VH-VL binders against Protein TIC 22, chloroplastic (TIC22). Designs and how they scored, part 31

Target 1, 202 residues: Protein TIC 22, chloroplastic (TIC22), of Pisum sativum (Garden pea) (Lathyrus oleraceus) (q9zst9)
Amino acid sequence: ATLTPNHVAKSLAGTSVYTVSNSDNEFVLMSDAEGAKSIGLLCFRQEDAEAFLAQVRSRKKEFRGGAKVVPITLDQVYMLKVEGIAFRFLPDPVQIKNALELRAANRGSFDGVPVFQSDLLVVKKKNKRYCPVYFSKEDLEYELSKVSRSSKGVGVSQHIMVGSFEDVLKKMELSEKSSGWEDLVFIPPGKKHSQHMQEVIA
Short names: E, the ipSAE of ESMFold2; O, the ipSAE of OpenDDE; V2, 0.75 times the mean of E and O plus 0.25 times the DockQ between their complexes.

## First folded at step 15 (VH-VL; framework fv_ustekinumab)

Design y7 (from x7 with heavy chain L99E; at its last look DockQ between E and O 0.55; V2 from the best seeds 0.70)
Fold by OpenDDE, look of step 15:
Structure y7 (fold): chain C 202 residues (1-202), chain A 120 residues (1-120), chain B 107 residues (1-107)
Amino acid sequence: as target 1 above (202 residues)
Amino acid sequence: EVQLVQSGAEVKKPGESLKISCKGSGYSFTKYWLGWVRQMPGKGLDWIGIIYPGDSETTYSPSFQGQVTMSVDKSITTAYLQWNSLKASDTAMYYCARESEFDFYGMDVWGQGTLVTVSS
Amino acid sequence: DIQMTQSPSSLSASVGDRVTITCRASQGIGTWLAWYQQKPEKAPKSLIYYAYSLQSGVPSRFSGSGSGTDFTLTISSLQPEDFATYYCQQYNSWPYTFGQGTKLEIK
């Protein structure tokens, strides 16, 4: 009894990413590293998508006029993934930096999109547990400052866990009910915790 | 396996013409760009230019514009770098490297290099 | 043309050391930066692309960071096979340009 795709999608609701589409509103796809399949790029920052658009326009004549950056929500992306479309996420480089700083000095590179969470921000309502997962360390720290006297510092960092979004999704997909993975709620960057949690719990 | 195999070492005299090759295999040849890089003896890497085998679109570094010509033969998945008149200063190692369609991965696969020696 | 400046030009280190190499672009290049490793008499090998993404098969002790104009390649714990010359490259705009290289030597 693993989590349903709809459940996973629901946990991703509200988070927007950006990609490049052609004049027909189709994703601009690129070959993967192995040249075996086509993948779409999804950027957590609009500016990264704009940079990618510039590359697309510079290298493909057919895209010089009609290509554009379009927003898409992660729940929609996930459903497309379920349908067989492959994607590569491009994280915010600031969050990569944050993730690397939180990692032990010897862990090296960070693969994937960083996500941050803290046990201190777990919410319980109506006998259900909700574990917020943040795409922005700063957003998480802001929320932690509300529950702790320490707004920033080493002490706060000790309560922050960092993981890969891609790994988390995989674990969610493979998880059984009552495993705890079903409790995860991804908080959109810049969105207030209380507001988003209220929307999800409602 | 994705790989680029370049032609063998060349020894030439100034004024001679030369065409070296880079053969791609293990991937869709027409969906990736091929870049060329020069490395003079004991020196760093110099970007020469890139070519898209799909339509033979080329872009040269200003430093190499008019000095070399890039081309491809799609039928044999081979790219070429050509000189009409070699100079002693052309002595260097030349690498071809694969670049993704939109260059997301950078130069992710490299040929083994072709050493070109030009001396009187 | 965008100029790429690496620092230092040469570096001596010991096995197990943490090594950091920097690359500065003359103008903003976003994250369109790659790092390459070249061993003597060998072709360059791609290590990192898009400033922080590790190429397949590259050990996790390698990491890249930065955006805009300042970039860093870090080797968390230097291994014997890591002694080589490293190059950064911008591919934000043509012509693509390389840094002058950093030679990492054994102390």
Scores: ipSAE 0.737, ipTM 0.909, lowest interface PAE 0.8, mean pLDDT 93
Fold by ESMFold2, look of step 15:
Structure y7 (fold): chain C 202 residues (1-202), chain A 120 residues (1-120), chain B 107 residues (1-107)
Amino acid sequence: as target 1 above (202 residues)
Amino acid sequence: EVQLVQSGAEVKKPGESLKISCKGSGYSFTKYWLGWVRQMPGKGLDWIGIIYPGDSETTYSPSFQGQVTMSVDKSITTAYLQWNSLKASDTAMYYCARESEFDFYGMDVWGQGTLVTVSS
Amino acid sequence: DIQMTQSPSSLSASVGDRVTITCRASQGIGTWLAWYQQKPEKAPKSLIYYAYSLQSGVPSRFSGSGSGTDFTLTISSLQPEDFATYYCQQYNSWPYTFGQGTKLEIK
């Protein structure tokens, strides 16, 4: 048996992204790059959603009177995706740069929404273990510096792996219970993992 | 599939008028903004301006305001760039380019260019 | 209007090299930055949009990064077909403006 959509959504709780809605509180949609389907844009930074709102208002008269930026959590986005709404994420460009730099060390490339993880961080809460996955490399670096002095400074990045959020979600969706993928929890930018896990673990 | 096809090369004298064309096909012509870009010989790219074929709303770069006129004939899905009185300094390659939806993907489709030569 | 400054103006490189071209905006443009490739006597080709996203059909050896005022285009392993002139362009606000171009030549 695979992990349910509700389980995957729960692992995403607490992380906000930003999108543009119209005057009827419907997502503003646009064609994807291939023109095959309509997608909603989801920005990890509010400022990017505000910039997109300005373009929406500038280019289409029907949006000048009522379009606005709205926050939505990733767990809510995930459930809407399950119901057939297509979305495209627009990552924080700092994290894109971080991902490209990590992959360039091995002459690799990167595509997708960056997420960062370290095998040196496992968190126990209520007699369960969790593996935190960060949207911010800097937040992970901070936590690693607290674990041991051997992780401080130049050596911290050697313990950081980067992956695609989309690939991680796909793996979680295809994984069976007890596969270890149920232990993942995503840490919002700017939050300590301990604080976040207290808020979302039941 | 989506295409912008421009009119052929022009050789003109200073003071003459000229109207070059850009025909769009394979997409909803009135739904997308259409821009014009100049490239003088051996030089970079200069944005001339942009027009919305749906209502003919225009915005010109200050460098081109009053020097050219953009227009459209949406019944034949064609945009125009027009000079009333050409100058030798108008010698350049002129491109049309379609702006993507909400400008998100930038100028995603370009015409092949029209070479305009203005000489005595 | 927003001035876009590219560096370098020209660059010689060999097949297989890693190439980086930079673009600086005179004021913040968020991520509304595109990169174009132009070969002699051809129209510009859209390469990167939104600072870091590849246009459809563009090989993965190309990447873009940056936001605000400083942006880079990187070709991780230069191929023979990559010798061209590259332009950055801000499309945050009208009037749109281009960098002066970077000519990438065979060494």
Scores: ipSAE 0.751, ipTM 0.882, lowest interface PAE 1.3, mean pLDDT 88
ESMFold2 (binder alone), look of step 15: mean pLDDT 91; pTM 0.926

## First folded at step 16 (VH-VL; framework fv_ustekinumab)

Design z1 (from y1 with light chain S93N; at its last look DockQ between E and O 0.78; V2 from the best seeds 0.80)
Fold by OpenDDE, look of step 16:
Structure z1 (fold): chain C 202 residues (1-202), chain A 120 residues (1-120), chain B 107 residues (1-107)
Amino acid sequence: as target 1 above (202 residues)
Amino acid sequence: EVQLVQSGAEVKKPGESLKISCKGSGYDFTKYWLGWVRQMPGKGLDWIGIIYPGDSETTYSPSFQGQVTMSVDKSITTAYLQWNSLKASDTAMYYCARLSEFDFYGMDVWGQGTLVTVSS
Amino acid sequence: DIQMTQSPSSLSASVGDRVTITCRASQGIGTWLAWYQQKPEKAPKSLIYYAYSLQSGVPSRFSGSGSGTDFTLTISSLQPEDFATYYCQQYNNWPYTFGQGTKLEIK
């Protein structure tokens, strides 16, 4: 059996993103790149959501009053996705840069939200494995510095894996139980690893 | 397929009026802004303005304010750019382009352009 | 108005070369930056939007980066069909403005 939506949602708990809502507290939707469906934008930075809000207000009169930036957690977002609402994430551009630097040369643009992980940060407790996945490379590096004498440089980078959040979610959804994908825990940006892991494990 | 098709090349004299067209197809014409861009011979791109076909709201670039008029006929999904009195300096390629919803994707679809030549 | 300054105005390169074009905004525009490609006698084509997102159908050798005021367009390995004029454009503030363009020619 594959992972349940609830399990995936639980792994996303604690991470906040930002979106724009109308006066009725509904997501402001826009067409996807292909014009095939309506999508909501989810920003990892509040300032990006504010910029989007400004654009929304500028382009559509109905949003000039009452539209606002609202926070929403990724687990909530995921459950909405399960219900059929489509989203596009807008990552922190700094993390895009970080991801590109970690990738092999000549791979071109990075598609999606970068996520970072390291086997050195895997936690085992009560015969269960937890693999933290970070939205911030800096957060991961900070944690690595606690477990390794090498805190910066090429050596540290060798222990960092980078992937797309969207791809990871897809793989989780398609994964079988006991495959290891159920062990992933997404660490909210700026949140201490120990605190979040304690909350998840508890 | 989303497409913008513009009217053919125009040869005019100074003082004449002109109205060129841009027809959209393959998408909801009333839900996306449409922009006009001027490109003088051998030069870069200049924004003229944008128009929302849904309600004909217009926003002009300051340099083009009062110089041209944008309009739409949404019943035939066509946008127009018009001059009341052409000048030689209006000689240029004129492009229409679709602004994605909230401009997020930039100018994602372009017309093929309309060449306007104004000479005595 | 926000001024967009591209660099260089022109450059010559060979097939297979890595090419980088820069664009600087006179003020912060976040990531509301697009790159366009224009070939002679053709309409511009959208390459990148939102500073780093590749437009559908655009080869992966194209990439964009940057935020705030400094942006770059990179072609990892130049192909024959890539010789054209490239424009950056901000759409953070009206009026939207283009860079002056960068003409990429065959060496």
Scores: ipSAE 0.858, ipTM 0.933, lowest interface PAE 0.6, mean pLDDT 94
Fold by ESMFold2, look of step 16:
Structure z1 (fold): chain C 202 residues (1-202), chain A 120 residues (1-120), chain B 107 residues (1-107)
Amino acid sequence: as target 1 above (202 residues)
Amino acid sequence: EVQLVQSGAEVKKPGESLKISCKGSGYDFTKYWLGWVRQMPGKGLDWIGIIYPGDSETTYSPSFQGQVTMSVDKSITTAYLQWNSLKASDTAMYYCARLSEFDFYGMDVWGQGTLVTVSS
Amino acid sequence: DIQMTQSPSSLSASVGDRVTITCRASQGIGTWLAWYQQKPEKAPKSLIYYAYSLQSGVPSRFSGSGSGTDFTLTISSLQPEDFATYYCQQYNNWPYTFGQGTKLEIK
């Protein structure tokens, strides 16, 4: 048996993204680049959703009277995606720049939402092992500095791996229990992993 | 395939009128804003304006307001850019471009361009 | 109107080089910035939209980054077909405005 959708959603608890809803409290959808499907846009930064709202109002009269930015948690988004709703994430551009800088010099673009991880950071709580995955490279660097200081200052970026949130989710969905993928927990921007673990782990 | 096909090159004298065209195909012409961009010889790009074929709503760049007229004919999925009296300074390449939905993907489809030459 | 300033105006580079072009907006535009490639006698081709997203069919050697006022286009390993003029364009506020262009020439 692979990991259930509810288990994957639980690993995402506590992180909010932002989208635009219409006057009927329905997500504003748009065609993807090819016109093949309708997608909702989900911004990691509220200001990006506000900018998108302005574009929505500028281009279509039916949205000028009642559209607004609304928050939604990633666990709720994940469950909607399982139910067949298509979304596109718009990451924090600072984290895109971090991802590009962390890659090898010959690499090109980064696709998807950056997430950051280090094998030096494993959290044990209630006899369980958790591997924190960060949406903010800076938050990961802060936690690594506490570990690296005790080991006399190996450069913190040397221990940081970057990946795509979308790829990590796919791997979690395809993985068997006890493969280690059940250990992942996603850390919201600006939050320490220990505090987050206490809030989301029952 | 989504395409914008523009009318052919024009050679005109100052004071003459001109109407150039941009025919859209492969998409719902009435659901996307369409615009015009000027490129003077050896120079960069300037937006002229945008038009919504669904209701003919227009927005011009300030420097082009009153200088040209944009219009559409929905029945033949064609947009037009029109001058009543050409000037030598109107000599340029003119592109039409489709704005993606809510402009999110930028100007995703461009016409091939229409060269307009105005000389006495 | 929002002024877009590209740097450099021109550069020479060799196949395989890493090339970076910058674009500065006179006021904040969030991430509503596109990059276009234009070859002589051709229409502009969209490369990057929304500051950091690749347009369909664009090779992954192209990347964009930035938000607010400062933006970059990077070609990680220059190919022969990449010699062209590159334009940034803000599409946050009307009128939409282009940078003056960066001509990338073979050395």
Scores: ipSAE 0.762, ipTM 0.882, lowest interface PAE 1.1, mean pLDDT 87
ESMFold2 (binder alone), look of step 16: mean pLDDT 91; pTM 0.914

Design z2 (from y1 with light chain S93T; at its last look DockQ between E and O 0.78; V2 from the best seeds 0.81)
Fold by ESMFold2, look of step 16:
Structure z2 (fold): chain C 202 residues (1-202), chain A 120 residues (1-120), chain B 107 residues (1-107)
Amino acid sequence: as target 1 above (202 residues)
Amino acid sequence: EVQLVQSGAEVKKPGESLKISCKGSGYDFTKYWLGWVRQMPGKGLDWIGIIYPGDSETTYSPSFQGQVTMSVDKSITTAYLQWNSLKASDTAMYYCARLSEFDFYGMDVWGQGTLVTVSS
Amino acid sequence: DIQMTQSPSSLSASVGDRVTITCRASQGIGTWLAWYQQKPEKAPKSLIYYAYSLQSGVPSRFSGSGSGTDFTLTISSLQPEDFATYYCQQYNTWPYTFGQGTKLEIK
């Protein structure tokens, strides 16, 4: 048995992204890079969505009077994906820089939304283990510094793996129960894992 | 394929008029902003202005306001840059470039350039 | 107008080198920054948009990063075809403005 869409959606609870809606409360869509389909843009930082709103207003008259930034949670985004709406994520540029620095020196560009994890962090709550996956490297480093007594940045970073959020989701969707992928919980930027676990698990 | 094809090189004297062209193909010409960029010999790039072929709305850079005129003929998918009276300082390479939707992908398509030489 | 300052103005490097070019904006531009490559007598070619995204068909050895006022273009392993002039351009606030260029030459 593979992991259900509801399980994947639950692992995403509590993480907000930001998009632009028109005056009729519909997502503003644009062509993808190849012009093949319409996509909505989802920003991990609200300030990036606000900047995109300004560009939308500057280029199309119909958006000047009523377009706005709207928050949406990743579990809601996942549900809309099932209903045929296509999206593109715009990650926090600091996390793109973190991903580039963490990769081997000869690797070039990073594609997708960076996520960070460490095998040194496994959290138990209600007799169940969870493997936290972070959208912010800095948040993960902070939590690791509480476990690694002597590490000052450099030592703690060698225990951090970086991956693509999109690849992780794909593997979760295709994975069997007890494969280890079922235990992932995504930690929103700026939240501590204990606070997030209290809000989502408890 | 999306292309912008510009008119050929021009050699002019000060005081003459000139109109150079940029023809778009392979896309809906009326749905994308189009702009003009100047590159003076041995210099960098600067924007002249942008025009929306759908309704001919224009926005000029302040230093070019009143110095040139941008226009379009959407029936032949062609944009124009026009001077009423050329100066020697107008000698430059002129590029047209398409702005992507909401500018998000930047200026994704460029013309090959039109060299304008103004000398007595 | 937002001033864009590139560093260095020119650079000599060998095939295989890691090359870094920086661009600083005189005020915040978020992530609305592009990088272009220009060869002599050719139009600029778009490499990077939105500070960190590759344009279609651009080799993955190119990468971009930064937001706000400080931006970086990196070529992880320089190839012979990469010798050119590179420009950054902000497209956050009209008029859009270019950096002065960085000429990358073979050593």
Scores: ipSAE 0.772, ipTM 0.887, lowest interface PAE 1.0, mean pLDDT 87
Fold by OpenDDE, look of step 16:
Structure z2 (fold): chain C 202 residues (1-202), chain A 120 residues (1-120), chain B 107 residues (1-107)
Amino acid sequence: as target 1 above (202 residues)
Amino acid sequence: EVQLVQSGAEVKKPGESLKISCKGSGYDFTKYWLGWVRQMPGKGLDWIGIIYPGDSETTYSPSFQGQVTMSVDKSITTAYLQWNSLKASDTAMYYCARLSEFDFYGMDVWGQGTLVTVSS
Amino acid sequence: DIQMTQSPSSLSASVGDRVTITCRASQGIGTWLAWYQQKPEKAPKSLIYYAYSLQSGVPSRFSGSGSGTDFTLTISSLQPEDFATYYCQQYNTWPYTFGQGTKLEIK
């Protein structure tokens, strides 16, 4: 059996993103790149959502008086996705830069939201394995510095794996129980690893 | 397929009026802004303005305000750019382009351009 | 108006070369930056939007980066079909403005 949507959602708990809603508290939707479906934008930075809000107000009169930026957690977003709402995430551009630097020099653009992880940060408790996945490279590096004497440089980078959040989610959805994908825990940006892990494990 | 098709090349004299067209197809014409861009011979790209076919709201670049008029006929999914009195300096390639919803994707679809030549 | 300054105005390169074009905005524009490619007597083609997102159908050798005021377009390995003029454009604040263009020529 594959992981349940509830399990995936739980792994995303605690991470807040931002979107734009109308006066009725509905997501402001736009066409996807292909024009095939409507999507909501989810920003990892509030300032990006504010910029989007400004654009929304500028381009559509109906949004000039009632649109606003609203926070929403990733677990909530995921459940909406399960219900059929499509989203596009707008990552922190700093994290895009970080991801590109960690990737092979010739791979071109990075598609999606970068996520970072390290085997050195795997936590084992009560015969269960937890693998933290970070949205911020800096957060991961900070945690690595606590477990190793090497805090910066090439040595630390060697222990960092980079992927896209979207790809990770897809793999989780397709994974079977006991495959290891159920062990992933997404760490909210700026949140202490220990604190979040305690909350998830409790 | 989303497409913008512009009217053919124009040769005019100073003082004449002109109206060129841009027809959209393959998408909801009334839900996307349409922009006009001028490119003088051997020069870069200059924004003229944008128009929303849904309600014909227009926003002009300051340098083109009062110089041209944008309009649309949404019944035939066609946008227009017109001059009341052409000048030699209006000689340029004119492109129409679709602004994606909320401009997020930038100018994602372009017309093939209309060459306008104004000479005595 | 926001001024967009590209650098260089022109450059010569060979097939296989790594090429970088920069674009600087006179004020912060976030990531509302697009890159376009224009070949002679052709309409511009959108390459990148939102500073780093690749348009559909654009080869992966193209990449964009940056935020705020400084942006870069990179071609990892130049192909024969890549020789053209490139433009950056901000669409953060009206009027939207283009850079002056960068002509990429064969060395």
Scores: ipSAE 0.871, ipTM 0.936, lowest interface PAE 0.6, mean pLDDT 94
ESMFold2 (binder alone), look of step 16: mean pLDDT 91; pTM 0.915

Design z3 (from y1 with light chain N92S; at its last look DockQ between E and O 0.76; V2 from the best seeds 0.81)
Fold by OpenDDE, look of step 16:
Parts: structure tokens; sequence; C-alpha cells
Structure z3 (fold): chain C 202 residues (1-202), chain A 120 residues (1-120), chain B 107 residues (1-107)
């Protein structure tokens, strides 16, 4: 059996993103790139959401008065996705840069929200395996510095794997319960690893 | 397929009026802003303005304010750019382009352009 | 108005070369930056939007980066069909403005 939506959602708990809502607290939606469906934008930075809000207000009169930036957690977002609402994530540009640097120089643009992980940060407790996945390379590096005397540089980078959040979610959804994908725990940006892991394991 | 098709090339004299067109197809014409861009011969791109076909709201670039008029006929999904009195300096290629919703995707679809030549 | 300054105005390169074009905004525009390609006697084509997102159908050799005021367009390995004029454009604040363009010519 594949992972349940609730399990995937739980792995996303604690991470906040930002979106724009109308006066009725509904997501402001826009057409996707293909114009096939409506999508909501989710920003990992509040400032990006504020910029989007400004744009929304400037382009549509109906949003000039009541639109606002609202926070929402990724687990909530995921459950909405399961219910059929489509989203596009807007990552931190700094993390895009980080991801590109970790990738082969010739791969071109990075598609999606970068996520970073290292096998060196895998935690085993109570006969259960937990694999932290970070939205911030800097957060990951900070944690790596605790387990290794090498804090920065090529030596640390070789232990960092980078992927897209969207791809990881897709793989989780398609994975079997014993595949290891159920072990992923997404670490909120700026949150201490130990604190979040304690909350998840508890 | 989303497409913008512009009217054919125009040859005019100074003082004449002109109205060129841009027809959209393959998408909801009333839900996307439409922009006009001027490109003088051998020069770069200049924004003229944008219009929202849904309610005909217009926003002009300051340099083009009062110089041209944007309009739409949403019943035939067509946008227009018009001059009341052409000048030689209006000689240029004029492009229409679709602005994605909230402009997020930039100008994602362009017309093929309309060449306007104004000479005595 | 926000001024967009591209660099260089023109450059010559060979097929297979890595090419980088820069665009600087006179003030912060976040990631509301697009790159366009224009070939002679053709309309501009959208390449990148939101600073780093590749437009559908655009080859992966194209990439965009940057935020705030400094942006770059990179072609990892130049192909014959890539010789054209490139424009950056901010759509953070009206009036939207273009860079002056960068003409990429074959060496």
Amino acid sequence: as target 1 above (202 residues)
Amino acid sequence: EVQLVQSGAEVKKPGESLKISCKGSGYDFTKYWLGWVRQMPGKGLDWIGIIYPGDSETTYSPSFQGQVTMSVDKSITTAYLQWNSLKASDTAMYYCARLSEFDFYGMDVWGQGTLVTVSS
Amino acid sequence: DIQMTQSPSSLSASVGDRVTITCRASQGIGTWLAWYQQKPEKAPKSLIYYAYSLQSGVPSRFSGSGSGTDFTLTISSLQPEDFATYYCQQYSSWPYTFGQGTKLEIK
C-alpha cells in the first residue's frame, strides 16, 4: 500500500508558507502556465507574497480593498491539494541559487522548490528511522557542522543531496510503506532540527 | 492554442489617422491583460500600455499618454491601437502581447507585429 | 521609472560557448524579471519569467538567476539558433520597462 495523504501531510507539519486571499478568505487563484487550470501561489517568503499581493491589487479592482497575505502550513496546503486545489510554490531565490550550485553546471534552470538532505542527519529512535529534509541549505549545513567538524566547503557539500520538493512529494505519494519514503520529515526554515524532530517523534 | 494575430502592415502619411488590430484566440480574452509594445527600426522595445478587455481599463506608459488610444471589442476578441494624427516618428513595428494573469508569466504570447510606416 | 541596464550591449561567441548576459535594475524588483529572445524580423519570444522560471518549450540550456537588482541570463552551451537579441524586462512596477537589449552574434 502507498502512503496515505494523512501521512504525507504529517511529514509537512510545522512549515509555514504565505499566500494571498480575498476579502472572503479565499485563495486568490490564477491560471497555470498552460491556462488549463486555476492555481494558488504559495510563497516561502512573506515578502514574495507581499509583492504578489501588490500585483493582484494593481491588476484586479476586486482585490484592491480586501486582499491580504495570509500564512498557511504545508500540511494544510497538502490536504487542500488532495481535495483538488492546485498550487504553485514560489521558493526562496537564495535556495534556488544554492540548488543550482550543488547541481551540475550544465543542467540549466532549477524547477520547483529546492529541498536539501544528508544521510549524515538521519535519526533513529524507537526502532524508527527519520530522514530530515530541509528547505534551507544553510539550515542543513548548520546541522552538519554539529555532527562533523567540517562546517563549510566542498567537504560538506558532497554530503548534501538536492531535489525538488514537488518531486519528493510525488515520490512519497507513489511509494510503498516499506520503501523508506515514509521516513521523510520536512524541517521548517529557520527551525532548529532538534526541536522539530522532538515534536515529530513525540 | 493561444494566439494573437495582428493586422497587416500600414503605410500612411503624416496627419492621417490609423487603427491597427490584434485578435486573440485560444483563451478567455476578457481575463488577461493585453499590452502594446513599440519597436522603432533598429531599436529596442518600448511599452505603450496595457488594457484589460474585461472592462476596458487602460494603463498607459507616461511617454505614450495622450499619443495613442487603446481599445477592445471583446465580442470579437480584438484589441486596437489607434492614432488620431500620425507623425513620422510613429514609424515602427507594433506588437501586441498577452500578459498572463497578474503578469506572473510576463508577456507569454506575442502577436507577429504590425509594421507602421509614416512618410511624406 | 525603473531603469533596466543590460550588459554587454553586444557580444560575439561561438557555438558551444557558455554565455552570460546581465541585467541590473535601478531599484529592487524582487524576482519580477523576464527575459525575451528576438530574432531578426520576428516577434520577441518569452524565455524566462519570474527571474528563474523557464517558459514552456524553452531549452534547458537557458537559465535565469538573481533577485533584487542583479539578474543574469545564462546559455550553458550556445547553439546556432541562439544567436539573437535578448531583452530583460521588469514587471514589478508600472511602467514596465525593458533593458536596451543584448545582441548575441556569431564569432
Scores: ipSAE 0.866, ipTM 0.934, lowest interface PAE 0.6, mean pLDDT 94
Fold by ESMFold2, look of step 16:
Structure z3 (fold): chain C 202 residues (1-202), chain A 120 residues (1-120), chain B 107 residues (1-107)
Amino acid sequence: as target 1 above (202 residues)
Amino acid sequence: EVQLVQSGAEVKKPGESLKISCKGSGYDFTKYWLGWVRQMPGKGLDWIGIIYPGDSETTYSPSFQGQVTMSVDKSITTAYLQWNSLKASDTAMYYCARLSEFDFYGMDVWGQGTLVTVSS
Amino acid sequence: DIQMTQSPSSLSASVGDRVTITCRASQGIGTWLAWYQQKPEKAPKSLIYYAYSLQSGVPSRFSGSGSGTDFTLTISSLQPEDFATYYCQQYSSWPYTFGQGTKLEIK
């Protein structure tokens, strides 16, 4: 008994990303590097989507009159991906730098969207346990400072694990109901886990 | 396989004209911007300009404006870089490069280069 | 024009070393920065695009990071074939501009 797509989508509620739409309100698609398929770009930072919009307008005249940045939630993106639409995430470059710094010095590039979690942070609400997974290392560090006696960044960061959002989703999709993967909830950048839990669980 | 194949090395005298070529294959030549990059001997890289083969729209770097002409012939999927009157300072390696869609992947395909030597 | 300044202009390192090359833009370019490798008498080869994304077929020991004005290219464990000159390039605003290059010598 694996987790349903609806369960996975619910764990993603509340997180927005940004893409570019054309004048007909369709996603602007581009070829991947090999030219094999069309993909939409999804930016975690609005400013990155705005910069991409500028490139779209610069390279193709048909986009100058109507292309725009459009928000879309990760739960909506997940359901579109299940329907076969291909996307590529563009993570916040600060979080890429955080991911590279947390890894061993001999490790190379980081692939995918960084996500951060800690064994020290488990949240209980309405007699259910939740394991928050953060898109922002800084947000996790703030929460850890409230539940541990560590007051310096080095001590706090030793309890933080980094992984790939894509890998976590894949494991959630393949996992059985009682595996613990059903307890994950993704915390949007810039939100406290308590605020987010209040909004999506209550 | 996407390729850019450039014309062979050229040895010229100051004042002569020259037209070098860059032939694209393995992709829709009209869908991607293509540009030229100069590398002077022992030096770094400078963009000359970019051209869109679909409609021949061009954009030149200011330092090259009026110094060279870019053009394309879509029927043979070939781009050109042309001088009306070469100067000794035009001695350099010239690369063509394809810009990825919306430039997102950067310059994903490079030609092998054409060495142009201008001397008396 | 946006000026790109690389540091250092050259360096010498041993196989297995971690190497870091930096690139500074004279104004903000977001993440629109690429890194190229060029070996003698060869065309440049794209390594990194969009500041932090690895180009297809490039070994994972290469990584990029940064946004705005400050960027780094890192080789986590230097190999003999990494002897080359490395260039950063902004492609945020025309004219696109390259850094002056960093020549990496293998000891």
Scores: ipSAE 0.775, ipTM 0.887, lowest interface PAE 1.0, mean pLDDT 88
ESMFold2 (binder alone), look of step 16: mean pLDDT 91; pTM 0.916

